# Designs tried in a protein design chat: VHH binders against Mitotic checkpoint protein BUB3.3 (BUB3.3). Part 2

Target 1, 314 residues: Mitotic checkpoint protein BUB3.3 (BUB3.3), of Arabidopsis thaliana (Mouse-ear cress) (f4i241)
Amino acid sequence: MSGDRLEFENPIEDAVSRLRFSPQSNNLLVASWDSYLRLYDVESSSLSLELNSQAALLDCCFENESTSFTSGSDGFIRRYDLNAGTVDTIGRHDDISTSIVYSYEKGEVISTGFDEKIKFWDTRQRESLVFSTDAGGAVGCVTVSGNNLVVCVDASMHIYDLRNLDEAFQSYASQVEVPIRCITSVPYSRGYAVGSVDGRVAVDFPNTSCSSEIKYSFRCHPKSRNGRLDGVCINAIEFSPCGSGTFVTGDNEGYVISWNAKSRRRLNELPRYSNSIASLAFDHTGELLAIASSHTYQDAKEKEEAPQVFIHRL

## First folded at step 5 (VHH; framework vhh_7nfr_2)

Design a8H (from B1 with A33H)
Fold by ESMFold2-Fast, scan of step 5:
Formats: C-alpha cells, sequence, structure tokens
Structure a8H (fold): chain B 314 residues (1-314), chain A 121 residues (1-121)
C-alpha cells in the first residue's frame, strides 16, 4: 500500500537523484543532491553507510556488492569502497556529469554529461579513462542493456553497440517529440521505454532485423484537473524484472502507477506520496519497489517537503 | 526552502547596459547549473543563458550572443547577467532559474519574482 519509510542517521537535505538496488541483494543505493551516497540494507532494515562526497550526486550504480560509482554536479566520477567506507575520484567530465552506469559486458563504468561526452572508465588501470566519444549533444539520461548503450539527447535516443565503438551511433527520434526525462530497458534487450517532461510515455523497439510496428506512446494523466496543464513530468520509469511486461512510472505530482506494456492499460495506482516521485527501483526479484518521494523542482509553485524513501512490497 | 532573489532591472535606452544579480539560498548553489530565463509581455518564457556549476561552461541564446555575459560567484551564492547593447526586444521580466534535471535550455525551475527590464526610448 503505502510502504515502509527508511530511517537515515542524517535526514536527506536535498533532492534524491537516483535509487539503485544491487542486482544480487536488497542493498539499496541512495544518491542525493545533499552530497551523500547512502547504502541501505532493506532486508535487515538498517543503514549500512553514509558518505559525504563534497558535491551533489546525480546518478549512481553498482559494480558489485563492495564497489559503486557516482556522477556529480562537479563533473567528477567517484568510486566507493562500500566495505571500507571510502571514496576516491577516478576522473571527470568538463561539465556536470548527468548519468553513470556499469557495463558488465565490457567490465567498465560509463558516464555522460553536459560536456556532450560519453566516457568509459576501467578502474583496473592507473589512468582509468580508456575511451571517450561524442554523444551528439548534452546527455540527460542513459540506459545499458547487454551490448547496447542508449543515451538520450533532448527528444532523441542515440544507440551504441558496445562491441564496436568505432561505429557511429544510431539516432532514433522519440515519439514524444519533447525532452526525454527518463529511460529504461525493456527486458531481454528488446527495446526502451522513455518518459517525457510533459507527461508522455513512449515504448520503442529499434531492432534492425524486425519491423517497428510495436512502437507506441501515450499520455499519463494522474487525476490532474488542470485543463491547461496537459500532463505532468514523468521523472522515473522502470520495468519489472519478473517478466510480466509490467512497468511503473513516477510523476512530479507524487503518483506511482503501474502499466501493462502490451495492453497499454493502467493496472494500479499507489496512494499519492507527499512529494514528487524522483526515482523508482525494483529489487532483483521484482517483489520490492523502492520509491523516492522528493522534490524535483519541476514546478516552481510546488510545495517542498523533506525527501523520503519508501519500500513498497508488490 | 529554495529562494532566488533577482535585482538590477530598470528602464534603459536602446544601446544601454544593465547588470542583473540573483541571490540564491536554500540549496547548495555551487552544485547546480544556473540559468537566466525571460518573459516578455503576453509571451511564454524564453531561455536566455546558462552557466555550469563551476562557471567553466557558458551557453547563450542566439538572440543575445555577443551582447550578454553570464557569470557566477560560488562564494557569494550569486548569479549575474551582464547585458550590453540592449534592444527593445530585450524588454521582459528576467528570472533566475535553478537547473532541474535534463537539458539546460529546456529544464528550469524558478522561485523568484523576477526583475523587470524595459528598453525604451
Amino acid sequence: as target 1 above (314 residues)
Amino acid sequence: QVQLQESGGGLVQPGGSLRLSCAASGFTFSSYHMSWVRQAPGEGREWVSSISWSGGSTYYADSVKGRFTIARDNVKNTLYLLMDSLKSDDTAVYYCAKHSYGLPWSRFDYWGQGTQVTVSS
């Protein structure tokens, strides 16, 4: 229903940027603009770690149970030793680094930023930066699935084959035709789902060997009575890992809604959260959904409430 | 609570200059990309300029390139817009904007009342 609220040693003092579950456990990373990376053990209901990183953190990812990374507002890419409770910088972008993911296929950290670069980092080397390429514009969000890396530039998706980075990216114009706010991979590397700043969701299957007939978009209208405001920003989108074809969206009005991707039907709506939904994350089983109820400042007139993280059992 | 307080607007003749300031509080100013956005009477909001968290990168709308300069002071938590060679088309309320998520020119949030700039002979 409402979910259990996580307790932290120090309250979160600024927007939550990203929630990430470990792919193997119920360890949850919480990255926030207050400069803290927090590690929470959801199974034992205990805070494991709080590390001040000296800059707002915009995204985070796991390499394994003992190593994680963040991208920061200062452009630095940071590596965390989660057992020792230490943080190091491994390199930087020339501007805000907006997103960071780990590629298990390459064994590398991949980061993007407003410097219009995609940078690849191998922490086994003394000089961690191994490759850099142009994103085709300032990158807002990223997803990686198998050997495919997708970066979002305004309303477009730029798709890279991680097996051949010498080839130019493939550009796919999003059906939403407005800036993309969030992206997630459809299970089994079949496609991508994006959420837009004006409340649209689009699902794309850019397979070169198949037709694009299974491409669609729709508007999310979560009880908005404002006839002049046509939808609200979709801040988070995630597919259930259990293979049900279900995905969830989190919007700037505080609604978490589940959808069936095949039928395009709304399945469930959780009771409204007190603040915008900034991030959503499924655990590896698909039985738990982590929900960040946090200001995103999408609407300047929106009430600001203290950021909170909830665990909802599905 | 985020607060942005703009100042420095006024009435100027065409070809004149103004310096706008924005005092920021309630968030870690040095960690955010900041922008100036304007709204002319009867029109929607138009992005004018952005500056990265460090001040190392600046971006300008084509209509103001070469005439306006954006700057920041992270010690004083203050954003500036230096406006030269002002034209009647620059008449607008100017808002200091904290960058939201996504692209600098399309994703802004405002908490200030703005400062009025009127360019008229």
Scores: ipSAE 0.012, ipTM 0.314, lowest interface PAE 8.6, mean pLDDT 81

Design a8S (from B1 with A33S)
Fold by ESMFold2-Fast, scan of step 5:
Structure a8S (fold): chain B 314 residues (1-314), chain A 121 residues (1-121)
Amino acid sequence: as target 1 above (314 residues)
Amino acid sequence: QVQLQESGGGLVQPGGSLRLSCAASGFTFSSYSMSWVRQAPGEGREWVSSISWSGGSTYYADSVKGRFTIARDNVKNTLYLLMDSLKSDDTAVYYCAKHSYGLPWSRFDYWGQGTQVTVSS
């Protein structure tokens, strides 16, 4: 195992769903199925906050240093005052809400769920729900990049222009051709990198005519067993924010591997973690990588070790 | 529209065998892990077994290990549960369920109608 293990007031008792660094600081959110949202100051190595939300948390995001949001297993979208240590509900999906992101371009929270809806929330107005639209299926993962919102339904990316939500989404079939598990935008590019349930990474360019952008896909080699190959699910994929073209993948067998996107070469493989890798997050500088070693419910494994979060220094 | 249709249940003597089938439609069956879940009279749901999208990995509850075998046919879009050495405690309605990544079995989003298995002398 690599990196410094984080200490919490209450140990993490159920799966970690998401790690999110603030875009401006080394403040780290940890959202987990044990109903806690935790805020950790990685710079000072101190726990800032632990808030029991009364429901399993599936995703989280920052609006700013003092405000964050979660999506819950009960469908509720929760807003947290990180300075006051309080939580409020702002609205609800009709089923589990699986993903939540903040759009700085719109100034809105965007959530998705198994009710096959994409909901837009503006907390500056009295009634927070401002818009709801159909996702075209159950949403597995979401990313927002500038004015583009991408939601993944099975092996397809549904792309929305946040400037014109009256238009239908554009559907793009990914090169992986199996369900997409994770997605991230490629920095300084109109592309998206996706990780699949069978262990593939693809870089796709849905709405670009740029001839210098080359689509590709490859199977990550996580030292998985040979035999009847079902691959190893890639649970997390993240690009370094420093513009180096480096990205990291985290898989269901506990491997964290870094890659160079241009050369398509493996750069480094960390010593295997005892649990699946549930989530990865770079800090705003790209010098720290937060790693959640946790079961993910991808496999019906009963006997994984307790969830832990590590900070690896690059 | 996701559809899951179970069949193959019935009345069987202790020590007997049954083969359950689940016909799946409305989604790309070969791309999803599938599970069997049961509910005994007056009890909550209990996870029984899961199989990966390719069939290469299988998982079983301790109560059924060595007695049940989960299998799938991705060409026919069908999930199977082969039950051997049945016990009275196996009496339940059996449901097949489509996995949603990152969710425990108790929150699977698509369930069939179920098929009744009764084990009695």
Scores: ipSAE 0.014, ipTM 0.439, lowest interface PAE 7.1, mean pLDDT 83

Design a8W (from B1 with A33W)
Fold by ESMFold2-Fast, scan of step 5:
Structure a8W (fold): chain B 314 residues (1-314), chain A 121 residues (1-121)
Amino acid sequence: as target 1 above (314 residues)
Amino acid sequence: QVQLQESGGGLVQPGGSLRLSCAASGFTFSSYWMSWVRQAPGEGREWVSSISWSGGSTYYADSVKGRFTIARDNVKNTLYLLMDSLKSDDTAVYYCAKHSYGLPWSRFDYWGQGTQVTVSS
């Protein structure tokens, strides 16, 4: 295990779904199945806020330092006033809402759910739901990069232009050819990196004609210690915001590995964590990496131990 | 071949109780999160409840919390939904669902044929 373990007044009592750093500070959101959204100030090593949301929280995002959002197992999209310590609902999906992101270019919250919908919310309007469209299937993960929204359906990326939502999405088949579990945008690039359910990473450039930008895929995490030929699931993938072309991956066996995207070489492997890696997040400087060591219920042999969050200095 | 077979539905009066069962085969049942999902006439699918692979964690929709109990028997490869204090709004076809990749937030990758529950006087 590496890094400083975060201390909470009340222990996290169920799986961690997502870690998110503020884009402007060392404030960290921790969304978990125990129904709490926690805000932790990493700089002062103190818990700033914990709010019971009455439902398991599956994803979270920041709009700014004082406003965040979650998607929940009850389908509700919640908005949090982080200064006042209050939560309210802005709308809902007709089924479990699995992912939520904020588009700074559009000024809108974007969520997906088991209802196979992508919903767009503008909290400046009295009725927050401004647009809803079909995702084209069951959504595994979502990312936003500039004016592009990418929704992963099985092994495919569905790419939406946020400036022209009346146009149909572009479908791009991933090189991993198995379901995509996680996705992130490549900084300063038109590319996306995806992690698969069987331990593969693919870096793809769907709308590029640049000869120097080459798509690739590789199996990056070791196959299961128990000899499983199909590998382990990559639960988290994140690029360093420093522009170094470095990314990190976390798997369901507790391994965190850093990679150079250009050379496709392994740079470092952290000492194994006691539980699955549920989520990874870089702070805005790229100097800190938050790591959620949490059961994910992906393996019957996995212990249902209390989740832990660590801050690793890079 | 993954197979999920629901049973135990029927006609029941308001305030009554039913026990639904789902017999699972074709996969390692004890390694997956399982859920109950329902669909009322003319409505979309609504998630009802989920249970972890060990049975150690259970989750419920607010509409059924305190009235329904999800359970599993990993020796018999069977999922259960115990429904108490049934209301007319609980009228729906109830489906057993296997979670993709074994994760509770993953989309369900297989649905059973369903069992009809009708709550009416």
Scores: ipSAE 0.014, ipTM 0.364, lowest interface PAE 7.3, mean pLDDT 83

Design a8Y (from B1 with A33Y)
Fold by ESMFold2-Fast, scan of step 5:
Structure a8Y (fold): chain B 314 residues (1-314), chain A 121 residues (1-121)
Amino acid sequence: as target 1 above (314 residues)
Amino acid sequence: QVQLQESGGGLVQPGGSLRLSCAASGFTFSSYYMSWVRQAPGEGREWVSSISWSGGSTYYADSVKGRFTIARDNVKNTLYLLMDSLKSDDTAVYYCAKHSYGLPWSRFDYWGQGTQVTVSS
C-alpha cells in the first residue's frame, strides 16, 4: 500500500466515483455513492467540508475555489457553494448523469447522461440550461481540452467544437476496438489517451488531417494478474501535468502503474491496493497523486472493505 | 451491427423453471459484461443479473438471488438466464443487454427485442 490515507470523521460508506484536485490548490473533491461531496485540504491534512447531496454522486468538477458541481444517479446537476457549505440543484437529465466538466473557455458546466444528451449550464442565468444536444449514443466518459469537448460512445470519440456547436460532431473510431472506460487529454498535444474495458491504452489524435504525431495502442494491464482471467478494466487514466510525458493508470484489481508515453515502458508499479482503483488525480504541480481504492461493482468481493483515499508523493 | 436476440420465454406455473437464451452478434461478445434486465407490465425497467467477460463474476438483484443463475458461452456467443422457483412477481419481458460501463446496475448500450415470461396459475 502506498501513500498517506485520508482520514474522514464520517467514513466513506459507498463507492468513490471521482477525485478532482483544484487547478490552483491542494484542495481535493471526493464524490461518492454514499451521497456525500467532500472537500479535503491535502496541505493541512484536514476535511474542509462534507455535504450530503441526497443521491449517489457520479462525477464532480471545480468552477473555481468556491464553486463546484456534481452529476448524480438521479440525473440532477448540483452546484455547491464551498465557502457557505450549501448545495442546490440547477437542473437535471432524464436518466443517470455520469459525467460533468467545466469549460473555462465557454464559462459553462457541461454534463452528459444515459439519456444520450449533452447539456450546457450557465449558472449566471435565471434559467441555467443554455443548450442541449444529442451525444450520438450513451456517453461513457468525457473530457474537455481548450475548445474541444470529447465524449466517448462505445469505442468512438465524438468531438465537438465549443466555438461552433451548430456544426455536427465529428466521430473518430479509437484504435481501441472495445468500449472506452476513461479518457484524458495529453498535455502539450492535440492528443487524447483512452483506457479500455479490456486493459488497453490508446493515444489518439482525431483532429489531424496530416498526423505528424504517432498514434499507438498497447495492452498495459495483463489479464492474468492475481488469478483473474476475465480481464482487467482500466478505470482511470491521467497524465502528469509536469510535461514529462508520464501517465498513470488504475485498474479494477487495485493496481496503479506509471508509464512513459513515448517509450510505452512501465516506469513504476505501486504496491497493490486492497480494492479496485476507482479514480486517480494529479494535483496542479504533478507532485501529488490522489488514489481512490474503492469497489466499482466489477467484483462482488470488493465490497468487503470500506473505500479509502490515499495521497502518494511523487 | 450489434444484434441481441432473446428466446426461451413462455407461460409457466409458480415454482416452475425456465431457461432464457440470448444470441449475440456484431461485436466481440467475450469482451463485454452482459446483463439481463426485465420490465413488468406498467413498471419501469429492473436490472436482474450481470456476468463478467469470462463468467468468473456474477451479480444478482436481491429479488432473484438464490433462484436465478446467469451464465455465458463465449464460443457460442450466447448469454443464459436459468430461472428456478419462479414467482408471479417474475412476470415480465426479459431483455438481454450489452453494457460498456463497469457497473452491473448502470447504463446498457444495446437491448434486445425481449422475451415474455409469464408466471401464472
Scores: ipSAE 0.007, ipTM 0.279, lowest interface PAE 8.6, mean pLDDT 82

Design b2T (from B1 with S52T)
Fold by ESMFold2-Fast, scan of step 5:
Structure b2T (fold): chain B 314 residues (1-314), chain A 121 residues (1-121)
Amino acid sequence: as target 1 above (314 residues)
Amino acid sequence: QVQLQESGGGLVQPGGSLRLSCAASGFTFSSYAMSWVRQAPGEGREWVSSITWSGGSTYYADSVKGRFTIARDNVKNTLYLLMDSLKSDDTAVYYCAKHSYGLPWSRFDYWGQGTQVTVSS
């Protein structure tokens, strides 16, 4: 296994859902199904905060260095005061809330879920919910890039203009033609990269009004290396923020692979982790990669291993 | 507090059929994916089947596909496994399992006590 393993006061008892670095610092959020949100200062190698939220946490995001949010299996959207060490609920979906992001352009939290809603929250208001709209289906993953919000429904990307939410979303069918598992924005290219349940990556440009970039897709991860299923689910995909055109993928069999987006060539493969790769995150410099290794039950014969988080230096 | 209670197991001859039920309580059943997992004598646990929160998608192990049907009743908070054309290799304790966030490839939060299925004579 590569990288320094993070130590926590309470061991992670269930899968890690999401890793998020602060956009300005080496503060790392770790959201897990064991109901804990953890804040780790990677620069000082110290645990800053560990808060039990009373529900499995499925996604997290930063607003700033003092405020973060999570989406939960109970549908609740929670706000954390990272300085005071407190958590409050600000509202709820009618079903599992699968994703949460912060829009700096709107100054709002955006959450999605299996209730097929996209909800917008402003915690400065007496009632935090400011807007709700239909996603067009149960949402599996979401990303925000500038004024564009992209939500993934099965194999489709639904694109919203945050400056005009009265306008219906634009639907774009992914080249992968199977459910999209993860999505990230491509730095400086106005594109999006998606990972599929069968091991494919697609780089798509759904709104091409000003783009000359070409879309593509390819199978990134080999057919199952243990011979069980065709393809291996890509659980995580992230672009390096430094503009090198490098991205990383993490699969359900524990492989982390680096790719060159232009050549579509594999650059590096880390030694296999003992569990599935649940989440990947670059720090703001692109010099550190946080890796969550958490078991998934593709086959219940497999031994359960404790979830772990590693920091790999690039 | 999550509670899962399996029933419907028993002794059946090869080629026979059984219907397993799992009564769920202590959580919003309609919000979670559910699975059946089995453990044969001397073996590890083997995933059998999963169903999404709405019942809109079902998944099966290759060994049972075409013979078993997973179903759910979100009004009655009950999970079912309909087992046809039973084989001696299907002999196992069958467990009802709740997923953490409703996706069939995710880890199970909770397991039931199990119900014994024996296919012989």
Scores: ipSAE 0.007, ipTM 0.235, lowest interface PAE 9.8, mean pLDDT 81

Design b4NS (from B1 with S54N G55S)
Fold by ESMFold2-Fast, scan of step 5:
Order: sequence, then structure tokens, then C-alpha cells
Structure b4NS (fold): chain B 314 residues (1-314), chain A 121 residues (1-121)
Amino acid sequence: as target 1 above (314 residues)
Amino acid sequence: QVQLQESGGGLVQPGGSLRLSCAASGFTFSSYAMSWVRQAPGEGREWVSSISWNSGSTYYADSVKGRFTIARDNVKNTLYLLMDSLKSDDTAVYYCAKHSYGLPWSRFDYWGQGTQVTVSS
């Protein structure tokens, strides 16, 4: 395995849901099913905050260095004061909330839930819920890029214009043609990269009129190398933020592979991690990669090791 | 290979209680998160509750929070749903589900045959 393992005061007792770096620092959020939100300062190698939220945390995001949000198994959207070490609820879905992202362009938190709703929250107003709309189906993953919100439903991307939410979403069928497990935006581009449940990646450019942008798909991770009957799923996909045109993928067998998006060639494969890869995150410079090696309940064989988070230097 | 067999459903009056069981075989039960999902008459399928592999984390739909309790016995390979204060809108076929991709909101690849719960006078 690669990278320095993060040390926590209380070990992570259940699956890691999401790793998120701050867009402006080496502060890392770790959200896990054991109900803890952890804030880790990667630069100083120290745990800054460990806060029990009383519910399994399914996703997290930063608003700024002192404020973050989570979506929970109980449907509540929580806001954290990272300096004070406090948490409060700003609202809820009618069922568990599956994903949460922050739109810096709109200044709003955006969440999805099992209620198939997309909810928009503005914490600057007394009642935070400002808008709710239908996702068009069961949501697998979400991402925000500029004024575009992308919600994945099965093998399709539902694209919303954050400047005009009164209009219906635009549906775009992904080239993978199987359920999408993860999504990320391509930096400095109108494109999106998606990972599928069968080990494939597609890079798609909805509404592109530019002939220079090439859509493609390929099997990123081979079929199981370790005899798994459940196969290989791309659990995480992330683009380097520095414009190098590289992205990384992580699968349920513990493999992390880096790719050049322009040439579509494999750049590196890290030594296998002992657990499935649950989440990947680049820091704001693209020099660090955070890797969650965590049980994802995808193996039909032996139980995986306790969850661990590693920092790999690029 | 994977088999899930639900039982314990039946007819109860509003305010009553039921205990559902799901016997699992064909996989290492103690290594997987498990869920209960229901389908009410004329409605789509909805998630009810999930439990992690070690019982360390439990999740509930807002509609059942405080009334239902999910539990598991890893020695017996059995999942349970203890339902208190049943309401007419809890009437549904209840399914036991094995997580495929580790997330409680993800698609479930393995479903049981279901057990009918009817709450009426």
C-alpha cells in the first residue's frame, strides 16, 4: 500500500462514506457510518476535530474552512462549526439523505435523498430550505460544476442549470450503459467522468458544441484479479484539480489507478490496499491524494480489515 | 447461491407489534450490511432500515424512526425488524436485502421473497 496512515483518537468502527479536502487547505473531512465526522489537518498530521453526530453520515462537504455539512441516514442535513466543534440541523429529507454538495456559485448546499428529492439550502436565511425538485429517479451520485448540477440516475446524467431551476433537467445517457456508481467534473471543462458498477469509466461532454472535446469509455479496471464473484466496481473517481488532465479511480478490490484523460493511458497503479477503496480525494493543489481503504460490504468472502485512511504524495 | 427467507408477517391491528425475521444463507452474513425494504399497495419500493455488519450503526427511514428497531444475530445468520406502534400506512410486503455496493441507498442485488404485513382493524 502507498501513503501515510492517518491516526485517529477513536478508531473508525464502520464504513467510510466520503473523504473531502477543503478547496483552499489541507484540511480533510472523513465522514463514516460510525456517526463521526472527523476533521484532519494533513499538513500538521493531526486530528483537529472528532464529533459524534448521533446518526450514520453518508456524505459531507465544505462551505469554507470553518463550516461543513453532512447528509445522514436519518434524513437530517447537519451544519458543523469546525472551530467551535458544534453541530446543528438545518433541515431534513423525508427519508435518508444520500448525497450532499456545496455550490460556491449559488452559495447553497444541495442534497439528495431516498425521497428522490433534490433540496437546496441557504443557511444565510432563517428557514434554510429554499427549493426542492424531483431528481427523476433513484439517485446514485451527484456533482456540481459551475452553474451545472449533475444527478446520476441509473446510467443517465440529469443536468440542472442552477441559474434556472424552473426548467426541467436535461437527460444524458452515459456511454457505460450500466449503473453509474461515481461521478466527478473535469476541471476547466464542461465534461464529467463517471465510474460504473462493472469497472468501466466514461468521460462525457453534455451539450458540447466544441469538436476538440472527445467522448470516450473504456474498461478501467479489469475483471477481478482476486477471485471475487461479485466483480469489480469503480467506487471512486476523481480528477486532479491542477489541470494536469489526470484522474484516479478506486475499485472494490483495493486498487487505485491513475490515468491521463487526454491520451487515455494508465499512468500508475498503486500497490493494492487491503480493503476496498471507498473514497478518493485530491487536495487543493493536486499534490496529495487521500485514500479510504474501507469495508464496503461488496465481498462475498472474508471480512475486510478495519477502515483506514492514507495520504499518498504525488 | 445467495438466499434470503423472510418470515413473521401477518395481520395486526393499529398500535400492534410484529417481529420480522430473515434467514440468510449462501454468503458470509457477518461481513455484509443488511436492509429491510417494503412495498406498499399501489406504491413503489421504499427503504425502511439498515444495519452495519457489526451492529455498530443502524439507520431508519424518517417514517419509522422511533417505532422500528433493526437487529441482527451473526451467529444465527438472521436479520430482524421489530415493529412497534404499527399504523395502517405500514401495510406492505417487507423484503430483506443484502447490500451490493456498501451504501444503504444503493441498488440491492439480492432480495428475499418477502413477508406480508397488514395493519387493519
Scores: ipSAE 0.013, ipTM 0.274, lowest interface PAE 8.0, mean pLDDT 81

Design b4R (from B1 with S54R)
Fold by ESMFold2-Fast, scan of step 5:
Order: sequence, then C-alpha cells, then structure tokens
Structure b4R (fold): chain B 314 residues (1-314), chain A 121 residues (1-121)
Amino acid sequence: as target 1 above (314 residues)
Amino acid sequence: QVQLQESGGGLVQPGGSLRLSCAASGFTFSSYAMSWVRQAPGEGREWVSSISWRGGSTYYADSVKGRFTIARDNVKNTLYLLMDSLKSDDTAVYYCAKHSYGLPWSRFDYWGQGTQVTVSS
C-alpha cells in the first residue's frame, strides 16, 4: 500500500462512502457508513472534527471552509457548521439519498435519491427545498460543472442546464454501454470521464459540436483478475486539477492506476491496497491524492477490517 | 421506480426463528443477484448472505452459516432470509440489496428501507 495513513480519534467502523477535498485548502471530508463526518487537515496532519450524524452517510460536499453537506441512508440532507461543530437537517428525500453536490453558480445544494428525484436546496431560505424534478430513472452518480448538472442513469447521462430548469434534461448515451458507476468533469474541457461497472473508462462530450478532443472508451481495468468470474468495477475516477491531462481510477479489487487522457496510456499503478478502493480525491494543487481503502459490499466475502484513508504524494 | 421493501422483522427470544422477506419491483428481478446486509447498533455494516440470479448459488458469512438460509422466488419477485437459532448478536437492521448485472459479487445498487430484528430474552 502507498501513502501516509490518516489517524482518527475514533477508528472508521464502516465503509467509507466519499472523500472530498476543499476546493481552496487541504481540508478533507471523510463520509462513512459509521454515521461520522470527519474533517481532516492534511497540511497539519491533524483531525479537525468528528461529527456523529445518526445515519450512514453516502456522499458529502463543501459549500465553503465553514459549511458542508451530506446525504444519508435515511434520506436526510444534513448541513454541518464546521467551525461550531454542529449538524442540522435541511430536508429529506422519500428514500435513501445517494449523492450530493454543491453548485457555486446557482448557490444551491443538489441531491439525488432512490426516489428518483433531483432536489435543489437553498439554505438561505426558511424552507430550503426550492425545486424537485425527476431524474428519469435510478441515479448511479452525479457531477456538476459550471452551469451543467450531469445525472447518470444506467449507461446514459442526463444533462440539465442549471440556468433553465424549466426545460427537460438532454439524454446522452455513453460509449461504455453498461451502467456508469462514477463520473468526473474534465478540467478546462466540456467533457466528462466516466467509469463503468465492468472496468471501462469513457471520455464523453454530450455537446460534441463544441468538443476540441476526440471521444473514446477503453477497458482500463481487467475484465477479471486472478481468474475470478466476477468483473472489476471502477468505483472512482478523478482528473488532476493541475491541467496535466492525467486522471486516476480506483477499482473494487484495490487497484489505483493513473492514466494520461490524451495518449490513453497507463502512467503508474500503485501497490495493491488490501480493501476495495471506495473513493479518490485530488487536493486543489493536484499534488496530493487521498485514497479510501474500504470494503464496498460489492464482494459478499470482502474483509471486515477497519477502513483506512491514505494520502499519496504525486 | 425501482423499489425494495423488507418485512418480517420483530422481537424474538434467543433460539427463535424469523423469516424476512424483500418485495422487489420496478426492475427484472430474475436478472440480478441479491443480498442481505445487516447493521447492529454501534457496529459497521455486515454482509450476511447472497444469492445468484437464478438461485443456483448461495453464499453466507461465517457468523450465520448453518443457521440462515437465503432463498428467492423469481415468479413472486421476492427475496427471503430464513433465520434459525437466533442469537443476541443477530440483533440488527436487515437490508435487502440489489446487485448489478446478476453477479453475486457486484456493487449493491439499491438498499431497501430495512427491517429491525431484535433478539433478547
């Protein structure tokens, strides 16, 4: 395994759902099924905060250095005051809420759930829910880039223009042609990189008339490893924010691999982690990669040892 | 549109038995592997059992092997967990989970609402 292991006052007792770096600092959010949201200052190597939220946390995001949000297995959307060390609820989905992102352009929190809804929350209002719309199916993953919200339903991207939510989403079929597990925006591009449940990556451009780069797809993780019949799933995909055109992928078998997007060549493979890779996050400089080595309940026989979070220097 | 609804939990004494059910709708149930996962108070999630898309293969955690039986009825779109010789350590919320593509070891796409099982004297 590679990188420095993070130390927590209370060990992580259940799966890590998401790692998120602040866009402005080396503050790292760790959301986990053990009901804790943890805030770690990677620069000082210190745990800043541990807040028990009373429900398994499935995703998290920053609004700013003082405010973050989570989506939970109980459907609640929670807001955290990171300076005061407090949590409150701002609203709820009618089922498990699977994803949450913050739109800086709109000033709103956006969440999805198993109720197949996309909900928009403005915490500046007394009643935070400002809009709810249909996702068009079961949501696998979500990303926001500028004025575009992309919601992945099976193998399709449903693209919403945040400036005109009165219009129906635009559907775009991904080149992976199997359900999309993870998505990230390509920096300084109108493209999106997606990871599939069968080990493929595609770089897609829903508005191809504006694309300067060629769409592609390839199998970046093996169809099977060690002769196993079960396929390899890409759990995490992230682009380096420094404009180098590199991205990293993490799979359910514990492999983290870095790639050059332009050449489509493998750059590096880290020594295998003992658990699945649940989440990956670059810091704002692109020099640090946070890696969650955690069971993901994809393999019915996966090990039950405490999840670990590592910081790898690039 | 996809829905998973667990039922059959309750209070039971040690050594007792319960039958959990999970009613599935909104997808082709017979095309997907299914699992039961549980979470005890103050504990992490624990995988309990999985069954392949046709029911030809079943898998169990060592803690429940020989006491629990997973089964499915693809005509009724229902997943079952038959729990015998219950112990206090089996106290947990039990969740029904859908796997992708019919693989027993794939990611859980959907978690149900859960059903509470409490084993106490």
Scores: ipSAE 0.007, ipTM 0.276, lowest interface PAE 8.8, mean pLDDT 81

Design b4T (from B1 with S54T)
Fold by ESMFold2-Fast, scan of step 5:
Structure b4T (fold): chain B 314 residues (1-314), chain A 121 residues (1-121)
Amino acid sequence: as target 1 above (314 residues)
Amino acid sequence: QVQLQESGGGLVQPGGSLRLSCAASGFTFSSYAMSWVRQAPGEGREWVSSISWTGGSTYYADSVKGRFTIARDNVKNTLYLLMDSLKSDDTAVYYCAKHSYGLPWSRFDYWGQGTQVTVSS
């Protein structure tokens, strides 16, 4: 196990869903099934806030240093005032809301749910819901990069132009051809890196003409011998924000591996964590990596141990 | 191979109680979080409640909190929803759901027609 373990006054009692660093600071959000949203100041090594939300939290994002959002198992989208230490609801999905991201270009929070809807929220308006559209299926993961929103449905990427939401999404079949578990945008590129449920990573370019010189896919981990799982699920994939072309993957068996996308080479493998890797997050500098070692509710053979969050210095 | 079979619904008067059961087979029940979802006539699906794989954590929609209790029996591979103080607004078909949050295959795995709950006088 690598990195400094975060200490919480009240330990995390259920699975960690998502880790998110602030885009401007070393403030880290920890969203978990125990219904708490925690804000940790990594620079001062202190827990800033712990807010009970009354529902399992499945994803989170920052708007700014003072405002964050979560999506919940109850379908509610919650807004947190991080200075006042308060939470309220701004709206809801008709089913479990699994993903939430913030679009800095639009000034809107965007959520998806099992109701197969993509909902757009502007908290500066009296009624926060400004737009709702169909995702084209159950959403596994979401990313936003500039004016592009990508929603993953099974093995396909559904791409929306945030400047023209009246236009239907573009569908792009990923190179992995199996369900996509996680996605991240390639910094300074129109590309996306995806991790699959069977342990494959692919770099895809759905927004431009296909380039075989850049596109690639590979299996990160060997196939399981037990026959129940054909490979090891990649739960998390994140690019370093510093433009190095480095990305990291976290898998269901507790491995965190770093890769260079430009050279297509494995760079480093951290000592194995005791639980699955549920989430990974780079800080705004790319010098810190937050790692959630936690059960993910997806592998029947996975050992249940208390969730832990580590900060690895790069 | 995953099968979820709901039972226990019926007609009940406002203020009454019902106990719903879901028999699970085809997967290791004790390793997955489980949920109850309902759908009223002419409306979309509404999440009602979820329970962690150990049963140590339970979560409820605001509309049912304090009235419903979700429980599980990992030895019997059975999920329960104990419904107290039923209201007319609780009238719906109730579905048992297995799903893994954050996965592309994390659609609700429910089988048959669910179990109909009707609350009327």
Scores: ipSAE 0.006, ipTM 0.271, lowest interface PAE 9.4, mean pLDDT 81

